# VHH binders against Regulator of G protein signaling rgs-3 (rgs-3), part 47

Target 1, 363 residues: Regulator of G protein signaling rgs-3 (rgs-3), of Caenorhabditis elegans (q18312)
Amino acid sequence: MWRSYKAETPELADETQEVDLNLHDSSESDHEGRQSRSASITSSTSAPASNDVTLQVPITNSSATSPTPSTGSMYFIAGMFDGKEKVNREQPPMPTTDGVEYPRAASWAAGNCANVLNDDKGKQLFRVFLFQSLAEENLAFLEAMEKLKKMKISDEKVAYAKEILETYQGSINLSSSSMKSLRNAVASETLDMEEFAPAIKEVRRLLENDQFPRFRRSELYLEYLEELLPRSYAEKWAQSFEGLLGNHVGRHHFRIFLRSIHAEENLRFWEAVVEFRSSRHKANAMNNLGKVILSTYLAEGTTNEVFLPFGVRQVIERRIQDNQIDITLFDEAIKHVEQVLRNDPYVRFLQSSQYIDLLSKLK
Short names: E, the ipSAE of ESMFold2; O, the ipSAE of OpenDDE; V2, 0.75 times the mean of E and O plus 0.25 times the DockQ between their complexes.

## First folded at step 17 (VHH; framework vhh_5c3l_4)

Design k1 (from h2 with W108Y; at its last look DockQ between E and O 0.31; V2 from the best seeds 0.00; counts 0 for: pae E 4.3 > 2)
Fold by OpenDDE, look of step 17:
Parts: structure tokens; C-alpha cells; sequence
Structure k1 (fold): chain B 363 residues (1-363), chain A 126 residues (1-126)
């Protein structure tokens, strides 16, 4: 009589209290209209004369005895780029695959950086990636800030804030303004947590926009996923191109194959369009990504040039020029690229050693 | 056949509120993420808000964050958009859109919108 303990997963009420930072931009429009006096400064051209003063500098032949070059010890100032001993931080341990199903691990790459950070195994794997990427300080700083926020004792909190500043001021890439705010916060007798907000925001942005995208494509993450991948998933790729592309491991192996046949640019473009579409709520990000995609994949002579039907590129270029960038910008282009990938590379991939060997490894 | 029908649009003053509804049919409504999109005259398509199939996850455009709320009733196959603090810049045709989310055993793929309704006009003017 195995009592099925329904573990009631407590609904963690995500009380994300959005602190509405109403930055009242009081743009006082002081109008002062002061008068443009037109002073007509007359350009008198006077051409003064070329007096050819031939200064005969006398060549006094003083036989200056060649002073023996004192071997000035080139103190190789080699030492100053002693890259600050990145504290020999021991490599964080790799998370095990124990108790992790493929869908869980695959979800870490879905959405935003919070998905990987909110999972204990995911966060640990991401930490390993950040360590390898020399960016572990970003996560460590955020964790320290979370700890600081939870501290209740004022004196300890101030001391810890000082420690945070000392630890991370030289290792985190913050703007001058954020760093100044951080320093001010630590210098204050009363620790204002709001003064840390700029730094936290910048570090989160770095993780989200740089480190997390890299993590999703990292060999570290893909190897972890592949270890978890059921054979049945891979077998389904033979029936579903979308299934293949939708799976990180499948897409990775397909990429390797595409590289071997010099068609990887199509998949890179596809991924870029997926990223573009994922930015649909951020107008500026979408605009920037659209332009980057144009210049990277659709410009003539680029390394990653994707061949499109006549007119498709011109429509995209025109729309970008006219600032008519929206989620549909690459719809015709991506349909074409997907069709290209389906017709030949996909079929060949399914017959390739790359796919067959993968199937043989999977349980 | 997939059918989407928007309603609840109209003329409203700045600072006013509207509630849009979208009736969905011809597919398993709960299995698909849904979006509200809008198109202002002479502008491109703007994604206003997204909601997951279960309704557990929502996203908003920066332009509407804090003012608009997307919700769904899967039992009624209906999508909603509560719009508060409306601005003249919110004037557009609003469309209910079905997100092409392919759910696979191995993950999710978000594509583009494969279907949208005829739209409902929202006009914010003094």
C-alpha cells in the first residue's frame, strides 16, 4: 500500500513588489530667449612677407665622447599587470544529473536568466560556466547583495557592505555612476539599500544579456543535457524537424553537421531570429537585434551571409530603414531558411554519422 | 478551424479604462500561449502582452507595463486585456493572437503568431 505522498508544492507567491521608481524627470524647460547679436568680424587678409632668414647654424664639431650606455636596468614594469590574483577560487563543483529529468534541465535555457538561477542544479551549472568564463563575480555579487538585504543587524550589515565593496569593486564591470552609488552607500552611516540598485541592475543585465545567452550555447550545458536526453527524444527528430530544432542537444548536433557541409549560417540566422522574437517586449532591444541581424546575415559579402529569395532582403532593409521593425520583420526570411534546411540538410543529417552515433550513445 | 474574435474596444478619454475580450475556438485553448498585439496607424505590429497556456506566466511590453493586465479563462476559452490609464499613444487596432508554441517532450519552441482575430479599435482621445 504505497501511500502516494502528493507533495503539495507550495505556491511560492511571487510577491514581486515592483518598487515603482517614479523618477519624476522634472524637465524644467527654461525658455530664456537671448538675442543672437550678428557681429560681422571683417576678415582682413593681410599677406605678411616671407623674410628668408637663413640662420647659418654653425656646425661646431664637438667630439662628444660617447658616454658608455649605462645599462639602465629596464625594470620591466612587467609586474603592474599582475592581473590581480583573481583569488584562486576553487572551481565550483559540477552538479550531478541525479534526480534531474531532461525537461527540467532543458527549461534552464528557456526564457530568461531567472529560470536557471531559480533551480539549484541549474544555478550550480551556471556558476561553473561563469567560473570558466571568468565572470563568477557577477553571480557572487548578486548573492552577496541578497544576503545583505536579509541582514537585520545594522552594524553587521554595514560591515558586510564594506566587505562587498572591497571584494567586488575591482572585479565587477560597473559603470562609474553605479560604482559611485555603491561607494556612497557604503560610506554612509545609514545604509541605504536603494543606492545598491544601480549596481544590481547592471550586473543582472550583464548576466541576462551576455552570460546567460553564452551559457545556453555552452558545451558545458549541452553535455549536461545530452547526458539526460532520452533516446526516444532523438528518435522523434526523424519525424519532426521542429522537434530537432526545438531541442538544444538536437540543434547542437545539427549545427555540427551543418558546419561540416558549410551551411551553419542558416541555423545561426534562425537562432538570431528566435532571439529577435524573444525581445518582442523590449522595443529598443528588438530594434537593435533587427539591425544586427541585417548586417550580420543579410548584408552582401558577410561571413554569415544567408541567401534569400529576390525581394525578401530588400523588404527587410526598407522596413529597417523606415523604422518599421516588428516581430514579423523576418517572417519571410525565416520561412525560406527553414524550408532550405528541411529539404536537404535535415534529410542528410538523419543519415549522417553525427545523428547515428548520437542515437547509439543514448539510453 | 481556429477562430479568434476580439471585443470591448471603443472610444475612451485619456486616463480611462477599457477591457478587451477575445473569444477563441477551433483549438485547445489552454494548450497555447496567447498574445495581445496592436497596430497603430502607420506603425508596425507591437506585441502588447503575452500569457502562457495555463495563465501562470505573463509578460508585458515596456510601454504598457503597470497599466495593462492580461488574463485568461480557459473554461470559457476567453482571453482578456484590462487596460488602465490609457494614453493617446495606446490608440490602435488590438488583435488577439495565438502564439505558435510547439510543445515537445524535449521543450518549447516559440515561433510567431500563426493566427489573429479581425481586431478591435481602441481610440484614446480627449
Amino acid sequence: as target 1 above (363 residues)
Amino acid sequence: QVQLQESGGGLVQPGGSLRLSCAASGFTFSDYAMSWVRQAPGKGLEVVSDISGSGGSTEYADSVKGRFTISRDNAKNTLYLQMNSLKPEDTAVYYCAKVTVHEFSSGYRLDWFDYRGPGTQVTVSS
Scores: ipSAE 0.467, ipTM 0.818, lowest interface PAE 1.1, mean pLDDT 83
Fold by ESMFold2, look of step 17:
Structure k1 (fold): chain B 363 residues (1-363), chain A 126 residues (1-126)
Amino acid sequence: as target 1 above (363 residues)
Amino acid sequence: QVQLQESGGGLVQPGGSLRLSCAASGFTFSDYAMSWVRQAPGKGLEVVSDISGSGGSTEYADSVKGRFTISRDNAKNTLYLQMNSLKPEDTAVYYCAKVTVHEFSSGYRLDWFDYRGPGTQVTVSS
């Protein structure tokens, strides 16, 4: 089992250690050739209070019936195609667990959706999730763009680009400017893939912000993980509170136990802080999530209120008011919450039917 | 005992380059993700970049993408940050940080940033 490493962080001086300046590097190559000076379109994601990127997308995240299965585009005749060619929604096949170890599958939830999309079994599981969520068109569009990119410049490539536009322009959620850019790129018969980049980036952001967070917490993904979980991993939770919380399956069972004793709020806060820290490279998202965590968990009288030692909440409030939000914002609070969970509920969980029954089922 | 020691900072003019190094000891370096974290005067901590234990996966803050490159040499137990096209806004103390678990990259985890070094000053000024 992968072990966490815990040590006290040394206090760091504001003053620099003295070193000689050695500036002439011999090599600068990076894997996967990242483009410098994009000077390109970076979508602003501001609307900072009402649409929290990591918790919920307000437009369609709270609705599950907006996508409509469609058999055709011609409404005034029964069907455009021959009656023998029916369009059916067929679920993609589930990936097998053969040859998949737990750490590989657990890694699919890490970071951003590139991790799941770069694994053939993870991508297939995510496709099943998207199909069940009526959102598979976003991934299908990106796959079509990768296929287009690999095609040689030809009349066939031009025809395929036009097919992509016809197939997806009504089903993917692009801004009007990105749709116009996509139409212009298709109309250009040079088909430079950089002309498609605005649309590709927007669809990737939609997939990343809407569907990937839902996949990570989905029953589909959890069941796949639990099938792979070795008993030895779960046995080590008895020796490591940190091992329990760090494991997606373990956290799920601990949550069920905490609900039975009406103490889930501390775990929810802990998870929210983990998500806050995961937004570490997106300052606006981190700022917004910090404010949501304050109002959800630290405000008096909320259902989710977490109780903190005197002054801890006020320091967090002051830092947020002063726009002093960084990855350490909740460090004092989360340390207290971990102690609360560790001192009593964790010990009781290890003796509970939730943990014991799980162990009996694992291999 | 885990030890991290940054080096390579200094004074550089805008548009210049620096390469930071971090010598690591006291743990199996290749087993752990690593990060560069910076703190400008009077500001909070900003996570600049992360790299997986194998070196196969990297991430960058938007403020440095395309200008900075994180790398590691697991045979030398050394983490690097190549900083190009430096701006005055990059002025900060830069810390090398050991990560126990990159979140959700395994089936379990603990705290973020168990250890960081004492830092190295980078000053970008005319």
Scores: ipSAE 0.235, ipTM 0.679, lowest interface PAE 4.3, mean pLDDT 75
ESMFold2 (binder alone), look of step 17: mean pLDDT 81; pTM 0.821

Design k2 (from k1 with T100K; at its last look DockQ between E and O 0.17; V2 from the best seeds 0.00; counts 0 for: pae E 2.4 > 2, placed apart)
Fold by ESMFold2, look of step 17:
Structure k2 (fold): chain B 363 residues (1-363), chain A 126 residues (1-126)
Amino acid sequence: as target 1 above (363 residues)
Amino acid sequence: QVQLQESGGGLVQPGGSLRLSCAASGFTFSDYAMSWVRQAPGKGLEVVSDISGSGGSTEYADSVKGRFTISRDNAKNTLYLQMNSLKPEDTAVYYCAKVKVHEFSSGYRLDWFDYRGPGTQVTVSS
């Protein structure tokens, strides 16, 4: 457990005084539903396989993806491509970088997808990502619902609701109950927006749980960020390990360097613990992530095994077995992993062509 | 140095209310997000609620959503937690915690909290 009142140990105190230049709370807040569970309850794996926790490599934007989380099957893809939509889909325009500074663009990946959707440039970039992923209709549906909500009750509103159903019923992969609720809402002509809520929530969950994590890791977003990255930010990585790891572009280049020396496993563990702690308000998700991290990175003989000092893994294993999973679970492990990364690979990265060539290209 | 001091805890019956306060000093309060963290008897730490440096963004654990309200007064360097409809399960020591990273930094950082106060006991029982 961390200390009360006082500075941390001299070694830990060094970590408390560094400044991370990336933004993490610069937009209007969204207050969304969160589950409540105690750490003492045994947890079951409930997360679908639609997002990868252990595979955090950059994803190319050229892959078609299935919208259903229960299968990786592509046998329904033909229906999505052959709908009554235009044969020649026009790609939305890339947003320019004009007037966008790095902290603003970096903030689009923070928190939930509302952060990117509430920024004009960020929303444009996310729309391009969704288009390239053959999923733009999900955002378009939500935009149509927002427009419908703002309309006054009228024959025009009824007609627009019918247009939405006709446009999207063949392209949006909703559960049968949500699709029925959507059809009932449109048919009623009273247009009670509460009857649209099941469909809206399901599409929003798809964007949040499937597409937004992929956007954050996408080459599209990374390239946009790198175009914006000031040389002075990257120069500060030489004085701040935390600045390097906290910066999306910096972490990408550090990962490439780590791969070249076959040492990426510590960074992957570091990223997994960041995700673990980001689930702090959802006890079931935190419990599941803790167990996945143990089995993926800490169990002996795994492909992604990280080395820990004697006894550290055993304490984590015991706490998980005893259902004592909380935000502190990996504190000792992550302290060690950061030390390992800081003391050797970080120093070598700063001397590497990966870092030096990047600096030479930045403005 | 950073100082955090909680107050407002006590004994209350189920369904009752309490308001916790946390006096902060030793740092520029408005520059940092803040959290309430609790530890129930025999359990680990639970992050109950977070609030951004400006106060414009809040988050809540599912266990308290709709019953608790986090707020801050940046002019008085004070963090608050209004707790309504209290349940026996809310019995815990409640800690005020400072987020380590300046709020304008990225959210991709391990050291979420670097300081907490000594805590204030909340007991909900008949």
Scores: ipSAE 0.468, ipTM 0.807, lowest interface PAE 2.4, mean pLDDT 78
Fold by OpenDDE, look of step 17:
Structure k2 (fold): chain B 363 residues (1-363), chain A 126 residues (1-126)
Amino acid sequence: as target 1 above (363 residues)
Amino acid sequence: QVQLQESGGGLVQPGGSLRLSCAASGFTFSDYAMSWVRQAPGKGLEVVSDISGSGGSTEYADSVKGRFTISRDNAKNTLYLQMNSLKPEDTAVYYCAKVKVHEFSSGYRLDWFDYRGPGTQVTVSS
C-alpha cells in the first residue's frame, strides 16, 4: 500500500499584490526648435619654444643623523580578529537513511529550497551541509522566526525577539536596511512582525540562491543518494545510457571516469544543453545560456572545447547571430556528443573499476 | 509502444477558445512530464507549456502566459491545453510531447522530447 503522501502543498496564496507602478509616462512634448549657428572658430597653431631651464637644484648632502626609529610596538591588533568564537555548535547529526527511498531523497534537489526544508530528513541533511559550510545560522534564524511567529504571549515574544537579534545580528549577513528594520522591530514595545520580513526575505534568498545550489552539488548529498541507490538502478545503466545520464549518482560516477580519460568536457556540454533546454520558457535566459554555451564549449581554443562535425558549429553561430535561438539550437551538436559518449566512454565506463566498485557497494 | 494522439484543433476566430486533448498510451503517464509544443508555418518549434508528471508544476511560454492552461488527467492518460483569447499568431500545428527528464543536483530538469504526437492544426483567422 504505497500511501501516496499527497504532500498538500499549502497554497501559499501568492498575493502578488500587483503594485500598480503607474509609471505616469509624462510625455511632455516640448517642441522648441531653435537655430543652427555655425561658428567657425579658427585653428591657430602657435608652436612656441622649448626653454630648457636646467634648474641645478644643489644636492646639499646634509648628513641628517637618521633618528633611530623608535620600534613603536606595532601592537598587532591580532586580537580583534578573535574569530568570533564559532559557538562550538555541535555538528548536527547526519540523518539516517532509514525510511528514505531514493526518489524521495532525489526530490530534495528538485525545484527550490522548500523541497529540502519541508522534508525532515532533507532538512537535517541540509543542516549538516550548512554547518559544514559555516552557514547554519541562516536556517537557524528562519526557524527562530517561525517560532517567534507562533508565540502568542506578548512579553515572551518580545523577549524572544531580543534574543534572536542578539544571537544572529553578528552572524547573519543582512543588508543595513534589513538589520535596521530588525532592530526597530525589537526596540518597539509592540512587535510588528512585518518589520522582520526584510530580514527573512534576505536570508531565504541566501539559502535559495547560494547554499541550496551548493548543497545539491555537494558530496554530502551525493553520498546520501548513493547510499539509497538501488543496485537495480545501477545495473540498468549497462543497458541504458540515458538511464546513466539521467541519474545524478550515475552521472557523477560517469563524470569521474570521464575526467580520468580527459573527456569531461563532453558531459559538461551535455549538462549545459540540458540546462539550456530547461530554460525554454524564459527567452532571455535561453538567449544568454545559448551564447554562454557557444563561448564556453564551441569556441576554438577554449578549455572545454567540444569537437563537432564540420558545419555544426557554424550553424549554431549563425543562428545565435541571427537571434534564431530556440530549443533546437544545439540538437545536432548534442546528438553528436551523445554519440561520442555512447561509442567509447560509456562502454569503457561499464568495464571500469568505477562502475564495478559502485555495483559492489550497492544493495 | 508509446503513442500520443492530439485532438481538438480547428479553425477559430481571434479572441476565441479551443481545448486540445492528447491521449497517451504505452507508458506510465503519471511518471512523465508532458509538453505542448507548436510549430507555425516557416517557424521553429516553440514550447508552449510544460506540466510535471503529478500535474503540480506548470510552465508557460511568455507568448501564451495568462491565456493558455495546461492540465492533465492521469486517470485518463490525457493531457489538455485550454487556449483562450486566441490570436492569429497562435496559428500552428500543436503537438503533444513526452518530455525527457534528467535528475540533476539542481533538481529534475526537463530536456528534449522522446515522443511526439502527429499534431493537430490550430488556425486562428477572421
Scores: ipSAE 0.592, ipTM 0.879, lowest interface PAE 0.8, mean pLDDT 84
ESMFold2 (binder alone), look of step 17: mean pLDDT 82; pTM 0.834

Design k3 (from k1 with S57E T100K R109K; at its last look DockQ between E and O 0.39; V2 from the best seeds 0.00; counts 0 for: pae E 3.1 > 2)
Fold by OpenDDE, look of step 17:
Structure k3 (fold): chain B 363 residues (1-363), chain A 126 residues (1-126)
Amino acid sequence: as target 1 above (363 residues)
Amino acid sequence: QVQLQESGGGLVQPGGSLRLSCAASGFTFSDYAMSWVRQAPGKGLEVVSDISGSGGETEYADSVKGRFTISRDNAKNTLYLQMNSLKPEDTAVYYCAKVKVHEFSSGYKLDWFDYRGPGTQVTVSS
C-alpha cells in the first residue's frame, strides 16, 4: 500500500528539443528484374454424404391434471424491515477545510481505510459519508469497541459491553458466529475481549471492502478535495495534460467533459492501463487485468471499445495468448489513446465551461 | 534537466552479491517514487523493485523477493539496489527509473517511467 506519494506537480521540463528534421534526400535508383513462374496445381473432389437421422422423439401428451396449488397465504413479512427505527441520529457535521491542505486530503484515499480513520478531518468526512450511506453504525461500533478496550473498571466495562450489544446487535451486519461470540462475551461474568474480535474483524472488513471504496469515489470526497485544490494546480493543467490526468479532481472534471462528447471510454481505458501497470509486482493480478482490459476495451463491439491503429490490438491479443504479459503490454495502445485525448478532447476541455467554471471557483 | 546514472554493475558468480547505485539530479528526489527495472537479452522490461519517495514503502517482483533490497538516501539523491544470492537469470541491464504517480480514488498508483538512466550491466555467470 503506497502511502506517501506526493502528487507530482510535473515540473515543466522546457525540453524544446529542436528535432532537426534533416530531410536527407537520398535518391538511389536501382533496377532489376524478371521472372515468371506459373505453377498450376489442381486438385480434387470429394463430396460425401447426407445422413438424415430424424430422431422422432415421441411427444407423449400425458394430460396430467395439475393439482390446484393451494393459495398458501404468503404472509409477506413486509413489516420486519420497518423495525430499523432509524434512530434519528443527527447528521454529523461536515469537517471544515481549515488547516487541511490538498495533499493531506488526497492521502485519505490512498491505501486502506486506516488512512482516513487516523485523520481527524478525514474520519469526520468519512462519518458523514457513512451517515449518508446508512452505514454509520459500523464506525460507531468500532469506536465503542476502542472505548471498551480502554476501560479499566470491570463492572463499568461489563455494563458498557451490554450497552454496545443492545445498541448495535440490530444495526450492524454480523455473521451468526460473530454475533454469538459477542453475545457470549456480554453474558459472561468475566469479559473476554477476544470474544469481540470476530465482530470487530467483520466490521473492519465491511468498511475496508465496501464503504471505504465507495467513499473514495464519492462526490462528497471529490467536492472536499476540490475545495482544497489550489487554483495554481488547475492552471497548470492548461500546460500539462499529464498534470490533468494525474490529479483526481482534474481527471474528474475531464471525465465529465469526455462523457459529454462521448469519449469517456478512452479515459476508462487509460485508468485501466494505469491499474494494470500498478499491479506489476503481482504476476497473476497483471495477467488477469490484462485479459479484462482486452475483453472490455479492445474487443470488437464492446460498449467501451477504444479505437486503435491497425495491428496494435492483434499484437496485444497475441501476447496475451502467448502468455507474454508484462508492464509494456499496452504501451502502444495507451500512447495512441493519450495522443487522441491530447489532440482534441484536451484542447476542447481547456476551452470548455467545465474547466473555466472550475478555475473561477478555485482560490 | 532530470539525470539518472546507474553504477555498480559487473560480473559476479552465482550466489554472489552486487550493490547498484543510481545518482539522481535535476528534480526533488524525495518527492518521487523510484524503480529499478531490468531487461535481459531478448526479454521484455521487468520491474524489479519500487520505493516510495520517503522510502517507507517498497515492493518487489516475485522473482527477486527475499534476495534484493531497494533503498534510498534522499540526502544524497541516491537510489540503491542490494542484490544478494544472484542467479544467472538475474543477468540483465539494470535501469534506474523515475516513476510517474497518479492520484486515484483507489489511492496513488504507480504508472510508467518518465525518466530512465542509461543502465548498468549485471552479468551472473560461473
Scores: ipSAE 0.689, ipTM 0.919, lowest interface PAE 0.7, mean pLDDT 86
Fold by ESMFold2, look of step 17:
Structure k3 (fold): chain B 363 residues (1-363), chain A 126 residues (1-126)
Amino acid sequence: as target 1 above (363 residues)
Amino acid sequence: QVQLQESGGGLVQPGGSLRLSCAASGFTFSDYAMSWVRQAPGKGLEVVSDISGSGGETEYADSVKGRFTISRDNAKNTLYLQMNSLKPEDTAVYYCAKVKVHEFSSGYKLDWFDYRGPGTQVTVSS
């Protein structure tokens, strides 16, 4: 996984000098009055940027799609409504912050979900998130599959495989082919783990592509992370706009401030371009995200519209039409958006109770 | 003040190898991630590979994975790209780029280029 931390000290002041070279080109935008947008619109922009499958119907909203709907749905629906696990569940305990430093907790969100799952505090926090989202069974299924894999062939292993199918077939959302493969693997009693692989892969993909991105932006994770945030990190935001936006807690508080003045669309666009650039080694995903960004933020008349200097949107649109999408696609647009945010909202945020009250709470 | 200078390009037959170098100055080299970026004729920029400031983490475009190796020598302020099993499709101008290193706490990465060198031509033809 790629990490951009400086182990010793932030060098953002030098980076800020490099970024400010265009202050006079974009500082007088008349689009400030149109930058206000509802926070409720932001939910779809974050999810598509974080995985390759998010442009399709969410698997979790259609549990009946796992079996063939025309013939097998009656049995599936009955199991789903009568799930005993949901009736007598208690929320797992929150992990303590004892012995956790900010960089460790921040790293849980910096890559794929392996980072959070391989840390005992991180995994527990993610389990609490999944419980609150009524999705804990996806992680529990994967854990059960790992336990099954480690068992030697025996009557106990066969019984456990059947227990897994009975427990999870009504709650995990699988394609019909993967559910059939899972049922066949259990029914054959050979317990060839290769026959379980399609189901494992689909559940793993759901965890990676849907639930982990939601965890990364959740209040649960943000509150845990804020408890660990050093005051010195937040103090440096006054010296570095890039430092503010690059820190998840800082960006969260800046978003709250922007939302209070109905002006968060530029930040949402900025985040979408960052995700576009992060997909640079996955050409098909980058191309698709570029198209989504154009239609969501740059098309005239949308509720998320970001206003740009004359001609900038048209150049982006023509490049997409000509299939000339590369990592530079949004460079001119994001330069403008960063200038708009830096020139006024950033300065006002640093004077706001949102920032000042946060500083007073930090150690 | 940031200076990046690529070298090591040239003409090579398919299946051959080249090693690119990039000399860096004007910044604390070990503090910043670096990238190799290429532009083939008639195409846009492709990020070929990235390397962390320490050299401990690397990433590769699918088109070069297994054939190219990025490395750095922080004592010499030099970035390298070892290119093996070269194909005609690898023909491009190769640029050394300084990746903007940002601190961030979430899955959002703020690494972006602020400087590139003039590039070195790699041509793979039979």
Scores: ipSAE 0.381, ipTM 0.763, lowest interface PAE 3.1, mean pLDDT 76
ESMFold2 (binder alone), look of step 17: mean pLDDT 83; pTM 0.853

